# Miniprotein binders against o13629: the designs that were tried, part 15

Target 1, 363 residues: o13629
Amino acid sequence: MLEAVTNPKSSLATFSKQLNGLLQAKVVVCKSVNPYFNLALENYLYENSTAKHCLLLYTNSPSVIIGRNQNPWVEANVKLCRDNFVNIIRRKSGGGTVFHDFGNLNYSVLMNREEFSHTENASIMIQALRNLGVHARLNQRHDIVLAQSQRKISGSAYKISRNRCYHHGTMLLNSDLEGVREYLRSPSTGILSKGVSSTRSPVSNTKLLKAEFIKQVISCFLLHKSHSTTTKPLSKPRASSKRLYDIEPKSVITLEQNDLLGVPSILKAVNELQSWEWTFGQTPSFKQHLESTELSVSMDISVVHGRLEKVIFSTPNATLEHELSSIPWTGLCYESGFANTFLISGIHSKEAISILKWISDSI

## First folded at step 6 (miniprotein)

Design u04
Fold by ESMFold2-Fast, scan of step 6:
Structure u04 (fold): chain B 363 residues (1-363), chain A 102 residues (1-102)
Amino acid sequence: as target 1 above (363 residues)
Amino acid sequence: DPREQIQRALEIMFQAVELVRQGNLEEAIRILEQALREAKEANDPRLIAYALLMLAWAYERLGDFQRAMDYLEQAIRVAEQTNDPELVELVKRWIEELQKES
């Protein structure tokens, strides 16, 4: 497949044949650790897979993945992520924020809408864990927890549309649990958000080897889904026929990012997921209240689509209040240090400069 | 009027930040050159230094590292006249980072 996709002289017909194999696969194991690519691939399979059930398995490099309708400034330490080169990415499914790293395995079950069952999908994971000596169960929030300690080892979310859905989740094998806590702890104060809040719970690693867990999950998935009861007519192979069994359809496909670089919709999705307009611009509207007793000022910020809509100052000095209100705040991206753009000596009074520095330190 | 020139320069600089983020680098450079002229007419050394920094940023994003470095060298000279050690350090850090990229 690599040869067909990356070789500029490969025929379009060869590429199309290999792509059709991918879309018919029951299991896809992606070796890319690029979270933008992995999420784009998930969406591609969601839209285009012809399999009744398809399992996608992948691992992301260190990343904070926020839910579709969440506020990243409430859910994560955005500055710490930037400083440590941890990606912040908005996924297309709902739910809460998660931290991914190399010690985590992601799974995604893509299916027709009528086939959706988080309990059945979780049972596949639980059986794979049991086969490797780890006893786990579903809790009331549909998290997978260790039976004895009740610590969470897998959280999940879903996306449902007209005909298709996916149920995806994490499996903590040997993740940095300290990193999970620190990256998901926002330093922001005074935010009143319409976004969906994350429910946090104590977590633990299973300490399973990734390759062994992948093999067990694939086995359990294929066994579970092959025994689905259906009303479709089942024809048995005829007693006398040339052996077509030598041509096994690939039920399991392993791929790399380069295998799919020629697919325009995947590249477009990667571009969207990497954009500021997607990750931060899709943030639900929010308000923030900040106040400083020392500077005798309060500030009320209204943010829409990640951009400042309205900024109101209150201070006993009417001239200072008018000066601050004359600054063109509207339309600026909400981000750490946005007020630093206005820290220009000679334009503002000493009092205004102090307030601008305070804003920069608070955001 | 220096106050009106300062206000126009500031408004242009805010527009330029958004243009750079959008990848509209040619337009960002065009309006930032206007902001620099207005900052010079207002004789505000800190505003001049910031306009130069933003031009360096825009040229760096455009891939013109030579012009970006030239603007940073101008920015450090002006920043040193402001007696603002934080601004001087900011420009020095940008010079160091750009030297690694080129």
Scores: ipSAE 0.000, ipTM 0.154, lowest interface PAE 20.5, mean pLDDT 78

Design u05
Fold by ESMFold2-Fast, scan of step 6:
Structure u05 (fold): chain B 363 residues (1-363), chain A 102 residues (1-102)
Amino acid sequence: as target 1 above (363 residues)
Amino acid sequence: DPREQIQRALEIMFQAVELVRQGNLEEAIRILEQALREAKEANDPRLIAYALLMLAWAYERLGDFQRAMDYLEQAIRVAEQTNDPELVERVKRYIEELQKES
């Protein structure tokens, strides 16, 4: 008792016990709406969970979540997202772009690689929906659709490694479907990308209350995975002289972001996901062609790791072409308004300034 | 019910975005003020911050930079109560941009 008062390491032992409980949990409900934290938590559980199957449930504040190998400038209206304080975040799983908001519930099933099943995970969601009066089925694309209208209510993606995988998806409860359409419609033109393109489908909300759906998903998950993962205990000789204390796994854990502030790997993952280098710098190489009839100019851009690699101008005015080509474009981050940086110098001709503004308006 | 209040606030905020796009700024402000009340009743700092930011955005579009700045000052205080450093940074950038215009 005195050691607990005088030894600060007792606090670390408590946190270690809490972490061990989290890693053995069958269900984790995260109350944080911070998408960077929620994706970092998902990756942490993917790498560290000891449960054969673990369900993570969370909701993100308004965010566009792009797939691992996608181009955000092709998949989203980056400027509209910025203006409306909608996060753009690259996840670690493949597949297409999705819009998350408070009317969406995210689920993630983390499991050993050999346990992976699209149909089994989808059946848990479909059963939860049916228990609440919503009839749904899995379509040929492995999306969950309403049985009658065929409109998509859940899309999913996965990440597989040698030992572990996760299958995660969305569930449209009461999302802004107009916002889904607008944020996921890029205004960018002339881009030829090596990235993965999203396939758009007609969507609907289930109109279910989030709390009730969460209760049903947890119930169906625990029942289904108990049946699927029940293994007869291997009979082992008991060691008479030596025993290890087991920590009973907690079936359901509810947590807040602050509960995990002491975990350095989670904070590191959050910082990575928030970085320009991750979200935009991991973009597959692409090229863009822009032209203006009014200004009699064309521009060919190659972009690698989100940065300008080569910029080529074509215009009838040789002096103007030389001036534009003399600007140190290589290495600049590809982002809205990057060309406006050169307007500060005051050394450019009126014609070059007009073209720089046109570039800023076009990207 | 706080969850129903959160849902109502979100629905109103989405309607307000469309109203701002159409240039119907007075109506957008009216329903965003309702969303702010719903968010406060739900005691959701993240949602309160978003409602305040959208009010600032609507007033900026209306040309009322003083009210926009007032809402941004409220938004930064509320955003600091969230565990969302990106939201805090976005509010700060918005304040900086608006200060340059006024």
Scores: ipSAE 0.000, ipTM 0.122, lowest interface PAE 21.7, mean pLDDT 78

Design u06
Fold by ESMFold2-Fast, scan of step 6:
Structure u06 (fold): chain B 363 residues (1-363), chain A 102 residues (1-102)
Amino acid sequence: as target 1 above (363 residues)
Amino acid sequence: DPREQIQRALEIMFQAVELVRQGNLEEAIRILEQALREAKEANDPRLIAYALWMLAWAYERLGDFQRAMDYLEQAIRVAEQTNDPELVEAVKRAIEELQKES
């Protein structure tokens, strides 16, 4: 509970105690379904947690989560996502694009860099599955797959820094597998991207109830990591026995969305994750070639930091080519409606208008 | 405080999306109307356009295509003032899709 931050009459001492408890927690369960807050919380724990191992569990409302170095226009159906209010979010870890919904459980294991082991973390998940009657194993690519069908039920990614890292993944309990396919299929053509490409595998749901799986994962994690501590044994026992105001460490802390609203650094991270500059502006440089035989025009676009750097038209009509080239394309955000902004600006040629409409339909 | 109003409106919008998906349309509309009021008080045209577009989505799911279209027409007018070309295109696409359904 983060009452001190959400209640302006709470003392600084109360805030410090609650925050210290969160940073020492071995398990954090977040009840928010807002993917921006869940990813911001993950980053907050990554930067601030003192636990040797910390498990974060959460579920996101329908969202497309792209990897740190990916191109969203290559990896996702951006228009379909916007039309259905499905957020496209760039995470801070590398790897491929995933679709999250209520039928998925996200797990994140935050740890000291020296403790990193994708195999050990996967073993905890596999044990939890086995305890619930689901037989799974790691495949050659370090995905968790069903033993019989070989279909993937959990994929993962990681972020490693000098002192800390996290290994996070999905667990398909009862996700919309058709939605996974549709949102992750880009309609864009002609893009030559330097971004990291997603590798996709046949997937399946485990059909497990979320509450039961959460209980098993927590139990397996705490049992497996029972020797992990947030502080040196000799220092902390003496301090805790003598200090009446110290927070009693909790193994498991449950957070509601309102608890997160009161943490300024989490709100700052949410604002960053929601920004155009983060989600689209961090896209690796790319080029796109579009051609219309019907309009006898081709267009070459170079995009840097999500913004148009250069736009070159080729058409047999020299007057039309000059008109199109005179449009101030440079610096404009690469987005499906960018060409429509110029329809207001006094461009009057029927041919140019037809080409602007074609660009809008193609991007 | 405009920052607090913007943050509150965004949180309401996320809650409303889940309510619409669950079929709790009346409650979704109620809180989206609250988000719209807060967006207007914060004088954030992009957030106002989003709230109007979400209200249109909720009314479409309710089967009220006339009110859905009215909200989309309001949304496009506000969106055109935002210099957000992706938002403008998204609302235009929503208008086209709603015309096919009605």
Scores: ipSAE 0.000, ipTM 0.392, lowest interface PAE 13.7, mean pLDDT 79

Design u07
Fold by ESMFold2-Fast, scan of step 6:
Structure u07 (fold): chain B 363 residues (1-363), chain A 102 residues (1-102)
Amino acid sequence: as target 1 above (363 residues)
Amino acid sequence: DPREQIQRALEIMFQAVELVRQGNLEEAIRILEQALREAKEANDPRLIAYALAMLAWAYERLGDFQRAMDYLEQAIRVAEQTNDPEFVEEVKRFIEELQKES
């Protein structure tokens, strides 16, 4: 089994056979609902898979997944996500923000760069839907929409590099559509961001059972991608090399998180995706302007790599302005409640305390 | 850093399997020699033995049976220090098959 790959006592042959089998697999179905692991697995297959085409299927526990170059404070209700234990995660592909839950199926088609075709990949999904009685089409934005209502049921994004690429997307089977709206609606105001903005459209569920849809997608994928890349053959194989590394490829492999968590590059990727430095620290630089008429104050914030670069206050009270400007803002993480740090450790005027509370409530 | 060296060695071994299968033996040998160096610096007997056995396989595919045998003899000595009896038996079988060709 694949667990042998992460076992310190595993033999070289077992290690090589199981891992090479994974890297040559045409279809990988991951049973983990851990979004950090699933995204790390996707990246691992992207970098290491030798299959001409590989399909990865997975479902994430409730999560907001932002694009590589997006600002989470613009794209999501960060406070609501935190309060409801909904993960906010930055993926490695570009594009817009999406909400995943147990009613969603994620797909990823990994391929060599010369094999890239967004229309061919979408046609596999559309055929699987049609086989189950759902009529869908690709719209001009390359979203999959229901033919009659024009409501979006699948959005996708791409990552293209020198040798490899992937096309990945969502399929709304029975997701919480009210949750989609609320988690993706930022309450933040006054932000001017250089980040990529999401384009949103009306969505719908297909109401398909996940197991049935997975079965159809796998069938359509294998039929559509019937030709495999044959690499240049090795010289006539000798008996010893044949016995040691002659691995029969599996068309479909099913994985659990524990099967691969001990692989160092996967664990490293999981740790990176879980870090504040990746999810929030990779945010494109932005500025925010906040005003309170009640407190007679305005605040201009510059944020770089998710951290406060400068904070400028304007108020008619010169003493209060000097007090606020004396606070060591630079280097603090931009996050809900960052101003509360100064409430705990300092003696401030009543006016300054009111402003610190206002900042915490506004962000 | 030993942990970083171990991670690099493991990643290289996965890539080397594909390179050998493709017939890109010179590149496979180059990266496996790097993995061996990193495994030795990390002082990890398991990874040292695996890298040595992989180098033997690559040299066997290249037709250099003497160098393959030299690497296998090194691999068995290090492998006996590991908790991997299946691997030890695989190296022994590889040695036996290579001797039949001689």
Scores: ipSAE 0.000, ipTM 0.222, lowest interface PAE 16.2, mean pLDDT 78

Design u08
Fold by ESMFold2-Fast, scan of step 6:
Structure u08 (fold): chain B 363 residues (1-363), chain A 102 residues (1-102)
Amino acid sequence: as target 1 above (363 residues)
Amino acid sequence: DPREQIQRALEIMFQAVELVRQGNLEEAIRILEQALREAKEANDPRLIAYALAMLAWAYERLGDFQRAMDYLEQAIRVAEQTNDPELVEWVKRMIEYLQKES
């Protein structure tokens, strides 16, 4: 736990010394379930860790994590996420969209570029699974699958930049698999996007207890990465199958969310990840075509940086078309209900109001 | 064992999410009340706050906005005891959302 003292200068010195220990740690377990803090911590360790190899373990409260270059309105059911208090968060690594919940364990292996090996990192997870009686293998897509069913239990992604990289992924222990399907199924139609598309895979839970899996992953990681130092090996396991093992304390740092509040770069990253400008504003440009036969109208929308750039209507009624085109659409955030901004103006015809309601229901 | 009780409470909460999505709200509430009891037995304020917030979510789905708000008020009070400002902010955002929907 990071300490602070009452004197401001000595408080900063103590905090800085604790951070130096964090940056040299081989294993970091973060007890925060806040996905913004966990992703910010991952980025902080990526940029600042001095360890040749560092393992970060954490669990996120229910959230949809989209890849760096994805369109959330294509990849997720944004309305359902909002209704069920599921955050949509854009990560900094590429690839597809994933759903996290309390039944998932996230792992991240941070390393120097020259140490990069997805196969070695996957082998650590596979060994931990084997030690707990779960037989798994790496498939051609670099997913970890159950040997018998071939169902995916862990997906991963990479970020490589400068001299550092990380390989991070999920481990499905006891996640809501139906939630995975529903939150990741967009109701949006007619979108033509430049964004990266996710690929679907059949998934399964390992049904392992989180505490037992964490202990095994840490043990396997430290054993595989022991050549980074000549330090004394891990203490011998004392446990039965349901008990925790002894772990060498200095090799593992456990953090609470409060430990991160004093790190300015982490708070800055949290603020960025929570911003509309990051999550939705970084969406690759896209176009959307909507039509209603009942209302005899079509609508073409272009969206740049998450904001309406151009809106074109087509309808047989020239007066109605002119009325709709006179609405100041440009610059509005693309989000459910944006058309409701104009619904209460009191200057629109009954026909225009019907179309505005249709737009709100369709977006 | 408090840790086993925590895991059991989380497993019950996962089951409740599926029941809420299926519209089986009465059963979801029943098992979430069980999860709350498990969390209290484990004396884990963070897990208690999550269980209370999930009960609020289930009651909101049922259309009982007053009870949903009552549970969120309990959740925020428990969350404040954890000295976790992000947990407190998360519960506050849920309160704001429910107030808008009521």
Scores: ipSAE 0.000, ipTM 0.164, lowest interface PAE 18.4, mean pLDDT 78

Design u09
Fold by ESMFold2-Fast, scan of step 6:
Structure u09 (fold): chain B 363 residues (1-363), chain A 102 residues (1-102)
Amino acid sequence: as target 1 above (363 residues)
Amino acid sequence: DPREQIQRALEIMFQAVELVRQGNLEEAIRILEQALREAKEANDPRLIAYALVMLAWAYERLGDFQRAMDYLEQAIRVAEQTNDPEMVEHVKRLIEWLQKES
């Protein structure tokens, strides 16, 4: 496979040859379940692949993946994700938020800009499903749905640049659909966001075995895009020698995370995707309005690049309002518990402390 | 509708692969000829070339090397109309192999 890439003593020539093989591959199957690595690999292939069409297949450990221009505090239950060690990750493509787990298969078709087609890419997936007895179709929103129930089994998004693009999506094989509902339900209220909102629809699992589906997708992809399928040998071959049916270019590469972690640009991309500055700092500007009738206070927050720009309080008590407004809010990361930074009981009144606790409970 | 014709051609081609795998070559050829017609109606050079290659495989399995070669020669001409050098190279390798066997 990519044996030389994982060996630090491999010659430079051998390493270069193996890496070039990856960049020319028609199909890449990644065995890593690390979502940061898988998204970094997708971007690496997008930027560096020389194949006109390349299929990347992978599965992520439990994660909430938000779109490029989304607000995580609107799209997900950030507190629940944190408490359950579910990562929230911003991808580089547009569109809505999805929950990934081990029962999901991700696909990504990387291609030249001129070759882009939602319907062609979807037809590959739909045919793989039909070959395994699952009847599906593409709906008006370019989601793949079960033909009879119309429940969504695959959503997709894309990134398009001057010369290259990718179209990627999910395939629900046997995901935790209750977990999807819980992690994607934000408890936050009063947010007015300039970000892109997700459109939620009823979902279902295909109940297919992952290994079987992967084999079918690869077969359908190779048949559709450049050359005939690597289907199983004939049950009753006409000769013991190699036949025409057996002569196909090998362009399927399987890799592990350790095969490529030594590549500097991939490590840099992983570090970026893991950063607060990428995931939360790239959030479109937003405003939030919160009210407490019990405490007789309202708060208006403006957030830019994930950080507090302005915080304005309104309360009948002028002294309390002045005290709250004197707190240095500007520049703090907008995150659960940011108000706890200022819970210094010796400096603030009992009323101010109650309001700070209310803020922490509301965000 | 070209999109509908492409979808039908793909469905037929996948059915044909299973028939070839099972050794039901006469039925495979029949439906592959249908897939070729659908691909031509859709004006998709890649699918046309693919159908031609699959027909070549089926005829080679039947022992009809002349028809297999005829189909591969058609496939290379169609593949050259695509901007897909890997497809062109694949068909060239198939032609070279079949020539050595003949």
Scores: ipSAE 0.000, ipTM 0.311, lowest interface PAE 14.9, mean pLDDT 78

Design u10
Fold by ESMFold2-Fast, scan of step 6:
Structure u10 (fold): chain B 363 residues (1-363), chain A 102 residues (1-102)
Amino acid sequence: as target 1 above (363 residues)
Amino acid sequence: DPREQIQRALEIMFQAVELVRQGNLEEAIRILEQALREAKEANDPRLIAYALFMLAWAYERLGDFQRAMDYLEQAIRVAEQTNDPEAVELVKRAIEFLQKES
């Protein structure tokens, strides 16, 4: 596929043939570290893959990935992410928030709905780990944990629709665990949200080399899915067969972002995932209460579809309260620094400016 | 009139924030380039630095890290002229992040 899209002499027919090969692939290894592209590719394969089972493997540059029905301002340090150019992205699957970096490997198993199984997919990962000397098991929350320490090394989520589904997860190989804690610790206070809360648990790295783990996962996946799939869990790892490492070249495709950015549906999906309306506008309704004793003010905010619906101020100074209430808050995007848009006008009283700065620092 | 140019630049930047959030990056860049010109004509270092920072943000979202970096390097130089330590710190952190991405 790489040769077709980068070679100016390649015909459209050749590109179409290679694209069809991608849709029939059992394993896709994506070398792009762009999380928007990787999630768009996942959705593209989910919608268009003709394989009964397809494994997608990828690594994202530093990013906070929130679940479909979560509130990013509750789940993450949005301001820290902004300051460090860490992407915040809403995935299409449910579940909790995760931080991805270069020390993490993402896996996604795309399949027909009737073949969905958390335990079977997790068993493939556990088998690959065992083959490399890491003893792990599935806990009651369907997380993969180290057998000895009970520390989580892989969390997962899923999306199920009429005909297709995917089960995807993380594998902590050598991630910055301190960074993970900082980005996933929200500084926001006073938020009452209808969103789904993340379950926090102690984490650990497996310390496995990425290339070795990828090879093992591919081998275990191909061996497991070459047989008729049932709801029966994968049996305990045993001696490796001669076919465990026998990877058919046409079953495994490696690709780069530039190979597929010319596909209109993928580019459209990338643009949608980058949109504010998707990542923040899909946030469940919430309310926030903030108080400043120093400024003698309180603020009540209601937020719908990520936008301010109502903002109510209370302060002993009636003139100041009127001034703040006259600001056109309704419809403004709720996000770190939203009050800064009013600071750049320079037309507010000193008291109002102090409150606007306090709002900016609090949100 | 510098006051009118400042007001137009502010309005354009507000619109550009919304366009970047919506993923309409090409249109956002187009109007931000206009805002940058108006800010330069008004000779307002704060607005110039802000417009440059927003252009870097839009190019980063587009995946053009080289142009994003070029704009941030311009933004830090202008931000230093404002004597605004918050602006300098923000741009400096963005530069450090993009250098690690590259």
Scores: ipSAE 0.000, ipTM 0.227, lowest interface PAE 17.4, mean pLDDT 78

Design u11
Fold by ESMFold2-Fast, scan of step 6:
Structure u11 (fold): chain B 363 residues (1-363), chain A 102 residues (1-102)
Amino acid sequence: as target 1 above (363 residues)
Amino acid sequence: DPREQIQRALEIMFQAVELVRQGNLEEAIRILEQALREAKEANDPRLIAYALSMLAWAYERLGDFQRAMDYLEQAIRVAEQTNDPEWVEQVKRYIEELQKES
């Protein structure tokens, strides 16, 4: 009995209405596990959302997420990530490096600059945890830690512009904590970087079920942010789940990647986040000093925009030093294994080959 | 001069990696074919194997899997002709690293 009429202008109006609904949504739950899409969606909502406060919730497939101004070769085991198909992604917010997997929930609170508050945003997460029997608090670094063990269960970062900001973080529900340690342990030595360094803390899982935590976070967010329109501060925390509001379907939008794949600005952002020029090329300038007593050689490397600018060798053998300096280093991407491209050249001496192998093992 | 040909081939190959990363696959293939000619003129089986490996990578990125496979097989054969097992392993490792570069 129900019939659908297709009209190109009517379908365009419907799509526009659906997109406008997304931009007005108070809560967006993204079902995509594609970290490039999720970060692009976050930035899209940051730039275009008309909601005074918007909560974005998502989970990423295994990924190392570095901060805007960090050096991936200092912060992560780049080779191990590549070998295990773990993405390395540079986000647009500042701060330190984090590892995401399916046992983590990401949250992002998007708001006007005047509304920014670490304490208020953290209090929403802490209240959701308490409602599920997990006692947590905010530490001096603005991390959420378990009250008893003081182990970190959520770290966060932010991006602020003239009119808008977002505060986003992780929530460890049931992540592979050994994977977290190994992927974030760089094997690189001798790097003098101008990049921002990560501060590592002991971590723990909350062991909460993701679906239950999502329900509580949405409820606490809607309750808390509805009261943010008043001039008076919030009353003392209540322990009762009677605080939970009924979730209105129009206040919460659930998205799949295919719902927005046709939006040009999102596709452009995904392509940028996947590029070498963004992830590695945006690395702050750095220098690396490598030394081998066994080979009687030292090497000084200068790297700009992720590419070799200067390579200087010091060795007592002048012929060997000239041979190594003749290699076209300038402009090469700084990546594990690039020195291996020189290893099979017929022009290199046995001594030079030994040094190239040493460089490959050190980078 | 074989030394000048080897130096030119190496410089071209390093430039080609950057072109592939930029998505300029047609230009990368063009200069890699030049590097292959320089390597063959220098009669350097190591450089020949490298140039063939990089051509395989570039064609894989273009979606031409037939030509990619053909170049890959040629690279391995050239490496095996050196009768240096450590050398063959280095070439195979390099090919694997290029394929992971995606």
Scores: ipSAE 0.000, ipTM 0.265, lowest interface PAE 14.9, mean pLDDT 78

